# VHH binders against F-box only protein 17 (Fbxo17), part 6

Target 1, 286 residues: F-box only protein 17 (Fbxo17), of Mus musculus (Mouse) (q9qzm8)
Amino acid sequence: MGARPSRRQMTEARRLALTKLPPELLVQVLSHVPPRALVTRCRPVCRAWRDLVDGPSIWLLQLARDRSAEGRALYALAQRCPADADADADADGNRHDEFPFCALARFCLRAPFGRNLIHNSCGEQGFRGWEVEHGGNGWAVEKNLTLVPGAPSQTCFVTSFEWCSKRQLVDLVKEGVWQELLDSGQIEICIADWWGARENCGCIYRLRVRLLDEYENEVVKFSASPNPVLQWTERSCRQVSHVFTNFGKGIRYVSFEQYGRDTRSWVGHYGALVTHSSVRVRIRLS

## First folded at step 1 (VHH)

Design c16 (framework vhh_enristomig)
Fold by ESMFold2-Fast, scan of step 1:
Structure c16 (fold): chain B 286 residues (1-286), chain A 122 residues (1-122)
Amino acid sequence: as target 1 above (286 residues)
Amino acid sequence: EVQLLESGGGEVQPGGSLRLSCAASGFTFSDYYISWYRQAPGKQREWVSTITSGGSTNYAESVKGRFTISRDNAKNTLYLQMSSLRAEDTAVYYCATDYLEWLSEPYYFDYWGQGTLVTVKP
């Protein structure tokens, strides 16, 4: 277990030498430091370094280093990012969250593009992160005997004989996607879910995904209502997916809502199996 | 206000036929999955059949080949044609919608009407 050379802690003598550089050279040097080390190691060094890390210049240089087509498109949008783009600061400058840095820093630190924004997507942590409503015998978490490609855990949620629902609210701004980037028309929000039934059981499954504004009002909705799985079918998991694009301005949240029940009203957990739920964001190439 | 009103039940001899109707109001009927359920005295509700908004149909194994579900979107009416009726088909039959998307609550509801009684006499 050794640290990589680029991740080694800076010596005090090296920090003192760096603090004697002109500001323009210091920005260039610090721009090569990984995002988390900028915050945890560089920011505490002195006031001048703190002011640089809290500002946009270092983070713009970080984004400029991704020369992919997606990276170049993001960089063009990032250059237009307002200095005070933190969505939880009200008109009087009062903060509603603990993130003290600019929006570009939040993006670099959280790395939202391509990452699954749904927490506990397979029930590997029980019901943590989900708001659940229990009908009949409620939801249970069980081992998934059906292989689901790419699933981080071989677990699934299963419903009872009355409607069960669970919901997760994703705050896109807190995940690093600042408001002007969401409003650009160049963001795609990709959702997916896997559903099925136990062998010899049947289920009814529904998915509703809503894009909400800052007041949690619905702006755009996707609903999936596949045909019920009948009793005496093979155990299987099927994917539902959708991509939101051209959704307009003012979107802040994704509400991911699953509903399921047994077709037979059997006591216990013989209804819809759901697993590997995902919400991912990406930039659309022109 | 969403309303479902079942009708067409009655007494029938074994091997007979009945046609149930469910009149719907207060929502855009054509957009919803509509199902038939039944409940025999002292037993849990049992799913019988579902028809999707697109007209695809599914049936419980116990009724497959004997019952036919259909819908008339112009009349906002759901039907269940029952044939070759057996004593075990004796139940109160309910029409249900599974989603009310204009509600602010994040639930899919099975709205249960008063039902219509089907009695198969020996």
Scores: ipSAE 0.000, ipTM 0.169, lowest interface PAE 15.1, mean pLDDT 78

Design d01 (framework vhh_7z1x_3)
Fold by ESMFold2-Fast, scan of step 1:
Structure d01 (fold): chain B 286 residues (1-286), chain A 125 residues (1-125)
Amino acid sequence: as target 1 above (286 residues)
Amino acid sequence: QVQLVETGGGLVQPGGSLRLSCTASGFTFSSYAMNWVRQAPGKGLEWLSGISGSGGSTSYADSVKGRFTISRDNAKNTLYLQMNSLQPDDTAVYFCARETYVTYEGDTYTYFDYWGQGTQVTVSS
């Protein structure tokens, strides 16, 4: 027990005072608040603040303040970004899309440029996020005894003696890269994967990465089919990578598909080792 | 132009201490009040402390009063937060922020116009 201090904080006192500002000044002030705080702290304050946070103006000002070469290029494209058409698009309680706000807000919150858009890239969360097909004894997740530069976890996926596959579908729009930005011709989609075999083992590995339109139709495809590891070898991991550029208009998804099997064993998990899969987006400066 | 960079975060045991630094560039540091703000996982922003441009005046949130000390070195363009008697509830991303204002119909409204990227402080055992 005892005396209780005031529950009012400086940030709460500031928010109460700021509700008295006209919208033009309030937009300027709120544009300096970090993206997550705009959504979690500012949006719930009142209807006027909600309408400002849900609109594009604050977010466009956020992008204008990034003075990097990439930021300036993005700002020019962002000025042509379509705003949310109406409130009916953001039905309350629908969690199929966690952020149904305007595209600029999603971009600022998700920060997709340079980030790995593949989730659970090394199997650090088991098979979460992956659509898996198990041949033979299936996929397993194990500790990776081979150093892979930049890998977020020392784990990997390993196939058994029959074909195994796993796939992840990346929704670029959901990750913050709006359709007009994808169609601009200034976006590069960078993919990479690490594969190998266990010591004294052999494997076949294949990677197929597809750029799909909004209807999930294939528009562009990259395939890697390196020579099978047929002989006993030292434990190793090798990288395959590709950059998609000038892929045209209408791209929405990246389908990242891995296939592998062992060439020698008939039991267990001694086949293709895959880890540190990545899909990254960047802007091409012109 | 204006840049704020926090450093000094990390893992610390309960009851320990840590000093955060914020290096400022692109403006006349001594002309601006500076603040520390934190955000715990799943929580909103919490203002912690403020210091005037000269360093002559300081203020603290009740939650950190007596445990945290704000200071600045205007010759080095650096803001500091000395954190003592750290508790698990102090786990958060810590931001430094520059204070400014707008005037409307004769009234002055203060706000933070530039923020650093934040530095993670984790208090665990």
Scores: ipSAE 0.005, ipTM 0.397, lowest interface PAE 10.1, mean pLDDT 81

Design d02 (framework vhh_8emy_2)
Fold by ESMFold2-Fast, scan of step 1:
Structure d02 (fold): chain B 286 residues (1-286), chain A 125 residues (1-125)
Amino acid sequence: as target 1 above (286 residues)
Amino acid sequence: QVQLQESGGGLVQPGSSLRLSCAASGFTFSSYAMHWVRQAPGKGPEWVSSISSSGSTINYATSVKGRFSISRDNPSKTLYLQMNSLRPEDSAVYYCARVEYTIEYSGSTYEFDYRGQGTQVTVSS
């Protein structure tokens, strides 16, 4: 159920008048403020506003206003979110989040559903965000001469004549998907990667994606090993994708790992081209 | 260019021992898991043993567990297979292999990146 239109007009009242409202009305008024402004502008006003922004009520009202099928399903799950579910803690209970908010606030601020959780997916920032291992002449970043639909940049990574690998660890809780939501059985984790070879070159490409628990132990693994692209092949770029569903409880991280090399052992960067890597999360509608 | 060179095979009687060696060159040996694979005439390749890049994780096929020992020396870029209590069924060409990764979704399989020319082991009286 949405708020009445007349309550939206109350958000235009002066700050001084708003601070004199009863808490229940203040929550309604502040729930119309965008998430970033709630934490950067409203939270610093006074302790009462800080307590409201740090609590779940404002964020539940924000989620209630998404009337899509996905929004309604999320709202039902969000109502069951525990008060301490926002803890971004390691296996030893140490929190790594420098600016702690409740889990619902983190979800609204990060907006993880549908967003690519892989950073620097095409090499547009060099190797930033990636842990890399260099074989032969190593990885290079270059212009991708093959247009990849939806890619944020027309760049790609390319391997050398020995095995190169790179990996990224996605912390799903830090990205806003709280633990009880991951454990609900209603989350799908969608992974994809684009790979190929230069014109008249060959490559071998491997993808390994692992779902890890809070201790970084492997729980579920997807592996892709497409047929090698042989020498004297037309330039190509192909997609590999997989959807993790029904993966059980205790998942916290996604480890996204790429491996590649050339088939000819040529000096330079004539191996696997990889770009537009993605990890996305969505809610399953039943 | 990746090169693997196996040695140490031969003709032995049942119950005997052999030590196989594999000299690796052309890649950073200490960064790769290494494997022994064998192939008997008329049969497909059979995985025998695996060792992680550091040597910390070791696995054996059920058929050789307790009889064979895999080891490696990263400074000398050499892989070893100590074969004890040899049986006629162990007769095969033994290959040293670098594996790119294990393919797995609801089970496991192995894909071999490079292997050497092999070394023949024959167990017969």
Scores: ipSAE 0.000, ipTM 0.118, lowest interface PAE 14.5, mean pLDDT 79

Design d03 (framework vhh_lunsekimig_d3)
Fold by ESMFold2-Fast, scan of step 1:
Structure d03 (fold): chain B 286 residues (1-286), chain A 123 residues (1-123)
Amino acid sequence: as target 1 above (286 residues)
Amino acid sequence: EVQLVESGGGVVQPGGSLRLSCAASGFTFSSYALYWYRQAAGIERELIASIYSGGSTNYVDSVKGRFTISRDNSENTMYLQMNSLRAEDTGLYYCATYEVEWTSGDYTTFDYWGQGTLVTVSS
């Protein structure tokens, strides 16, 4: 990263001039300010600006500027976003973020569409973000000697001679996809994972991805159980992918669950290699 | 309770044949993948053959073309037909299956093993 041109910063003189604008013109002007700057620079200026940034109107104007087919479909759904929607509230109504702002603000700030919602997808940060169960010698993180298209890092996780598992829970609402958008029937949840084995080794690999409600109850699941590779003659990685559509109402979480082991019960880490795990959200056009 | 019982092991000369059987009970046999593992003296247990519920099979290279895994869902039995046996095929042969019991928010893994049947390839 670093290919972006420098942007002009808002000066105190310009900020002072803007506070004299009528509210309807102020909304138009501020709608051109990038989402992060709205929260970090504009929101602290005064009560009127804070109330504007905490409300939906400015964020609706930002979404209205994307004139693509996807942007127009999102805008129509965003207009139906309840004014009382809270991106920071959990299933019990408890707030986990200190900053009060609307669900549309969270969507614009986090930009969830197309982004990988799995953190530490290749083990580039060790086991950070993953809930891990260690069988045998456990999971290890190592350099991946196999090229995986689009992988952000040349690292992978590898299992031991007993079953190892790891999971990550993605909170779609906290990632910016508000509840009514998830319930619209126009959201697709795209999952993928890459798996393989070491040269001259074998593995058993399984993937379970579950869509959970606000109470973490399973609503829908996808399971992949590829045929075990008893002996890989060369290093390679294979992809598993699935798209959830028409999953109904009440979905809040994606639970991404992997497990694997070696086929030879060798002491050490000679089992399933997993990397480039992903959960992505997009809008369906037709 | 899941039970796996192997039979058919014995002593055979190099180039000979044996057929192992694995009788299964306590689960819906036709829905499960089943596995043959082999353990030689002083060596860790290794997976040598697998068969899926749909009938798809996989083999480790050292037995490919010589061993044939099969299943009879009506008899709840899995077989391993071993031909052209070699001294290195000597070992304990284990029938195995496994289950993942997924609950909301959690899971438990169960590995089910037979007691093993001894195959000795010697003159």
Scores: ipSAE 0.005, ipTM 0.360, lowest interface PAE 11.6, mean pLDDT 81

Design d04 (framework vhh_enristomig)
Fold by ESMFold2-Fast, scan of step 1:
Structure d04 (fold): chain B 286 residues (1-286), chain A 123 residues (1-123)
Amino acid sequence: as target 1 above (286 residues)
Amino acid sequence: EVQLLESGGGEVQPGGSLRLSCAASGFTFSDYAISWYRQAPGKQREWVSTITSGGSTNYAESVKGRFTISRDNAKNTLYLQMSSLRAEDTAVYYCAKVTYEFDSSGEYTVDYWGQGTLVTVKP
């Protein structure tokens, strides 16, 4: 085919010019590049750029630019983050990451604050990400006829006539919240779940959320056992929420566990509807 | 009717091992979480371990790494493999059918209790 000037040749000429900059100026220039572009475009340029991206200085400069009260509090904590805070990114020996794990880089890349750490929160990907236990006819995924504010999908999980459960384990450190930040006493873990019943159906719903240490031992627990929805009610979807604060040191995981069943022995899926499950992390402004 | 029948208890030396069994009948065993509890002389009954219908396991801190809970759904049988036994493990061990209705402490509610099997670890 025909030849044309490549983006690669143009980009390479620009990179060669930038590599002549003093390190202090190069850090300033690279600190304005978004996190994903730092990893995908800047890190592969040369060893000097790779060493800068793998180090904490660029990421600290990015965090310093958030001048909100939350950003300023985070920056103070980030300045105390050890450079080698990430010991082993994958304890199973499966190193699939193309980038050395640095706690600040992982935080900036994953942006865990305010983001929902529950994967597949509404069943939009079937049962992916969930450990599922099926009683009776099991769980099903269906369209939620009740609108849930802020839900990324209008789908829900629905239980059968015997107890069904599903759980998800959130690794807070893998999501970018490094251990010293979790131990700071300035982190809140905000959980929420939406539950209800189909029109003219009854259900029983339970939620258990546990904060676990690195060995998966329970440290703190929240449990919700709301009153059963009685048969012959209108379609409903209600929120349960809780904020974990002052939970101490050594927390690594959030275990999010849902349980539900129909109040009747109806064949099919007429039990508890659950959707828009969330685990979010934020910094306390105190 | 729901029936839970424990077996495998006995006397053992410190550091020894025992395997407890619980034979379940009268309900669809594979659909329920089943727990082991124990009650030492003069003390209240305490939770030891739970296995969910899907096979996920939880343990009390005092037994973690020493006890292993397992189930055989084809045989409607629950097991507790106990290793490195201590004098403090001396208790009557109960199999319990649990429900996902949590009490005020956030623990499973027991629907049905077995009869218990005595484990004595000699001092």
Scores: ipSAE 0.011, ipTM 0.315, lowest interface PAE 9.5, mean pLDDT 82

Design d05 (framework vhh_3k1k_2)
Fold by ESMFold2-Fast, scan of step 1:
Structure d05 (fold): chain B 286 residues (1-286), chain A 124 residues (1-124)
Amino acid sequence: as target 1 above (286 residues)
Amino acid sequence: QVQLVESGGALVQPGGSLRLSCAASGFTFSSYAMRWYRQAPGKEREWVAGISGSGGSTSYEDSVKGRFTISRDDARNTVYLQMNSLKPEDTAVYYCAAEITYYEGSTEYVYDYWGQGTQVTVSS
C-alpha cells in the first residue's frame, strides 16, 4: 500500500488541500480511506465530504477493489443497489440509526460476509444477546471440556432437567445485507451449532432455524432433532449444520432457536451442552 | 467448603450385600443430584448410579440394575448405595460425586466435587 491516504495521515493541512479537489477526484481519493475512518473522520470535515460519504460512489469503489470471484459477483450486484436504500429504514420509512447511510455503506462498515452474526456464541458474556426461557433450574454457562474447532471461547451453555430454550434474532438488513441482495437468489445463509452431553449424562437437543419476512412471519424452516444422547455415554460435542439457498424474496431475519433438557429428572444442569452457534452469509457463484 | 465423605467399604463374599454411605456438607444437599462411581485398578472411573435432588428419579449402569439401589436422606445430608448379589467384578473403589454450581451475576459455573472413595472387595 505505501503512501496512500490513511486515517493515520489525515492532518489539518492535508484536509484543507483535499477539500479544494473537484468532487470527481475527491471521490477517488476518499475511496482509499477505510470505511470506519470515512464515517468517523472524513464525514465531519464539511458538507461536501458528508454528502459524498452518504452517497454510493465511494462505497462502490471500495467494493470494486476485491478482485476475487466472490468480490466481482458482489460488485455486479452492488452496481444495481438503489441509491436511497438504507438498512435502518423501518416499515414506514423511518431510519433508526443516528446517521443516515446508503445500504452499500452499511455493508462495507459491517462486513457481513463470512462473519458470525450470532453474538455471544459460546456464553462467554453470560446470556447477553440471547432471549432465554428457563425450565427446571434453567440454563447455566460452564467451561467446555471438549475442544470445538474455531470456537471463540472454551465455554458452553447447559440445560436443566426441564426444557430450556434460547433464541437470537438476526436482522440481515441491519447487518449490511440489503434487501435486493437477499432477493437476488445469489445469497446462501449458513447455520451451524455444536451440541452434546457431559460424561455419563444424557440429553435431548433440538435446533430450529427460521427465515422470517419483515413482519417476522415464517417463510422457510430448518429443524434438527438428532437422536438423544443416551445416559452413561462418553462426553460428546458434535455439529449440526445447514445451508439455506433458493429461499425466495422478502427474507429479512434469521431466528436461531435452541431447545434442550436432561433425559433424567436430575436437579441441576445435566442436560444439553450447546456452543459455537453461528449464522454466516456468503455469495453463491454457481 | 464442599465435602463428600464415603463410608461402608469392606471385604465381602460373592453373593453378599453391602451398604455404602456418603455424608455431604457445604451445599444445599436436597437441591443437587448425587451419583456413585467406581474405579478398579488400572481402569477408568465408571458411573454406577444416580439420584435426583427430588429423589423421584434414579438411574443405574446396566451391569448393576436389579442388584444395586441408590437412595437419599435429605434430613441427614446422606446418599446411600445398597449393593446386593455382589460379584468379583464389582471390586473397586467407590466414589460419591456431586456437581455444584457457583454464580457470578447471571453466569453459572459448574464444578464437579468428589469424595476420596471407599474400597469394596468381593472375594472368596
Scores: ipSAE 0.000, ipTM 0.118, lowest interface PAE 18.1, mean pLDDT 80

Design d06 (framework vhh_7sr4_2)
Fold by ESMFold2-Fast, scan of step 1:
Structure d06 (fold): chain B 286 residues (1-286), chain A 124 residues (1-124)
Amino acid sequence: as target 1 above (286 residues)
Amino acid sequence: EVKLVESGGGLVQPGGSLRLSCAASGFTFSSYAMGWYRQTPGKQRDLVADITSGGSTKYGDSVKGRFTISRDNTKNTVYLQMNSLKPEDTAVYYCAAYVEVDYGSGYTYEYDYWGQGTQVTVSS
């Protein structure tokens, strides 16, 4: 009778046509779909699409499209990723995730290169994501009156008159950096932190960043304990940074640990100011 | 390109009501958790309410019973219905979106995207 097809009927017809493509052509078509849409929209369509999204081919094609120097170097390493690599396996080989994604899928979904792997880096979400130890009146989160270049928020953490600490554990494999990539010798782990004191206030600040294996044993450590800021100095904020490279095999976690206290006061929150903490991973090109 | 666009803010008298909307684009909205946060001058952003892709809700203690978060996946929009407004509710309200893909039991949510904020002022 020639009624115009509904939007639903047209969408179903398009889906049916795509599911009848040979696997090689379907992979090419699906490789143009952004990573999250592959998982949330394409994977549920049918078993054939699910099997393709769960496999490495689409994700290798996604990586091949980045023709930057970094993209080409990553693609060479991605081609060596084991087909049965389980990015969420624990020390006993048990998977914890509900999805049989390959490691390349997690890499594409998480996009870890260049991204700050520290959550809530400036206190913009209070203490969310941080494991905190409160000495004296504890940590406070306040507006940062000192400009910090590239900071996502104009906020900072500040310690009280007794030692305060806070820690974040970054699971590099969970963030998408699979084990063989970490073990390749071509990964750099770049850490940075900004610290200082208020006007007419002083602090002691220490940063400890550790690279840990799958059992959380320390393999490599960086420690910074810059000279204390005296109470009569101007408000200041300074960067500490370090790059881990050639750290060997078996690294899984980065433990980012800050310590601070006031040098003079017995009350309030006049101690170490910390903000814009970062852990970033990148591929070495030199 | 990912965008979160807040609307519905303004000036309202104590005891009044306001409905905030956040229109999302550039991502698969139905797969994301959505949240509302607020920030007063000189203070940190506080959780007001969030809603998971499955519809589970969480509220900040100061707003429980007065505010209601909801979502419309057909319109790619999250809403915050604010009733019985108080002067202390005065803040810039921010919309946030984060991925809900479970990469393993106990995985902590990551906040992927933030809006620019909308001002709510409760004053006589």
Scores: ipSAE 0.000, ipTM 0.103, lowest interface PAE 21.8, mean pLDDT 78

Design d07 (framework vhh_7z1x_3)
Fold by ESMFold2-Fast, scan of step 1:
Structure d07 (fold): chain B 286 residues (1-286), chain A 125 residues (1-125)
Amino acid sequence: as target 1 above (286 residues)
Amino acid sequence: QVQLVETGGGLVQPGGSLRLSCTASGFTFSDYYMNWVRQAPGKGLEWLSGISSSGSTISYADSVKGRFTISRDNAKNTLYLQMNSLQPDDTAVYFCAKTEYVWEGSGYEITFDYWGQGTQVTVSS
């Protein structure tokens, strides 16, 4: 007698019941929802859900679910993070990136730990994300005939016969690493770059990586100046790496700068090849 | 320990020739790019020529191109500069230099390590 409710209608009835939970239980329920779905699906439901997603409590519960040693260390630091999301706002309250959520939400959404913060690390998108200066015939993007372990693409950048440079500025706060976390003394910034020359070609390669404050002033730098490769008997790529630790307070940006040229002044692109550039952030365990 | 010793300078008339030599010790000469640089009276350093570790790649400043020839003998740890068609403005102290590349300030800078004592070349009638 009568019509049975569809499975869809029964599911929708259960979903509606969730909106009637007390705030204390709602926080516990919503804390199990993945970060992107909290923002894209849960936040628009009603004002109570929006207020929870905009606040820090739900994001602290997200961080508490990582029970690794790194996760526990991060959670202790996150508990001291300001609830106010206005760290990226100017004096008039204007947001430079239009991100409406707190710093903990940005961290959870962007997941910066272990991720490569350099965009277009191998030239797989041409010169997108890089500020370039083209000497001679400039930079080119070419297939890398030398296998580089872990590289997301088998492409590389190659310089011409005059000095070429390219730079990328990584905004650590925009990537989710909030200022108090950077200032904690528990953050390591790990940089790496791969460089080489073509078979029977030579190059001069330089790397400069700088940690900059909020005004883009240099606070600390790492410079790599390996001996010029005057000719290779075979194709090869070598890695340069460095870890910044104990760098103090006020760091906001990583400036990653590459310089290279051919030793022979040949027309074309026979100079330094660079690929698989990386900037990664991790928490230091005691 | 590390030494570069330049020889072969002297007084020569315009249009004359000199051959400079630089003998290296205390480092693996055959692994390094080597340079000749000069300093004229009251002037800064001028880079003249460079040669790769194997001798296969050679570069010259425009002021000396076609007149000077750089060469090396890795078996003897010796760098050479053959100077032809000398002009009065070639008068300078000539230095042998191992190139060190350093990153300074906002620009890319080239420095020279393990300079020798230099050898005086005077071109005058």
Scores: ipSAE 0.000, ipTM 0.111, lowest interface PAE 21.2, mean pLDDT 77

Design d08 (framework vhh_8emy_2)
Fold by ESMFold2-Fast, scan of step 1:
Structure d08 (fold): chain B 286 residues (1-286), chain A 124 residues (1-124)
Amino acid sequence: as target 1 above (286 residues)
Amino acid sequence: QVQLQESGGGLVQPGSSLRLSCAASGFTFDDYAMHWVRQAPGKGPEWVSSISGSGGSTNYATSVKGRFSISRDNPSKTLYLQMNSLRPEDSAVYYCATVYEITSDSGTYYFDLRGQGTQVTVSS
């Protein structure tokens, strides 16, 4: 006999279509739907589905499927998340979004672990996502002729002859890392930045990364002020990195701030090259 | 590859009992709700019973409630349907199934009747 029909080749007559699944089984069935589809397709169906997608049970089941050591540690912490927790509620219970989801839903939807939380890290979208201060002829975005391992784009930002700065504020809770997880002592915040200068050019580069509370008050700071590059004989980029651990409770934001200027030229954009800025979160195993 | 193999059907007299089995492979059995669906000649498919992945929750069609019992053995990856007090109207091909597709726009669930099924015939 020939091969049996594949799933895609089976006739519709072999499928049972029902208008409703018994409620006791609904959460388990929906737990197999990918996060984006749960929000965009399942949530609008009816109030029962909406209530389940807005609740933690479906999302907790999704987390339980990651059987790695990291996944099991995360699942244990996730079980401590209150069922009525609202990740979008501020200190007074006010929501910032018209679609409030539980904290676990936001974590699954945004997948923050290992992902770069800096937007437009190489200037591939111009200055989108960055708060920019232009000194002299300002910042420019150009092709990076220096290889930077792992960079998503071959572009970089370059400063002018006066101080230029740019900043990005990362809201860790909005990125999916809920408050009890941040406060657990098992979270590491990994920051990195690449800086350099063009051949026969010089620059000063400074990095300031701060962990802020919900009121944007500084709790912990990392600063890097490498020796000024008076003149580079070749194009090169160097990495600065730091890992924040054991930072205590109440952290909500990461403020990532870059500063640079040219040390030799008085015209154009021949100063500090910065690219592949990153803020990543990971879980530490005990 | 998801595989479901039903067995245990046969020809029995009214009032008799049968136990159906479904052997599952190719997926994490204990993470999925499982279902029994039957189809009689000339009729559309009819949902019979469902069980949660842990076995903690069960549901039955009104036509079989009190006579049929669904259960599962997760270590052996096997689903069961115990059928008591069988009636001629229970005659059908019985399929085990999991939900493979959900249409969120209509709230419709599609049960995959991929297996060959097992024939149950109740007659004198």
Scores: ipSAE 0.000, ipTM 0.332, lowest interface PAE 15.1, mean pLDDT 79

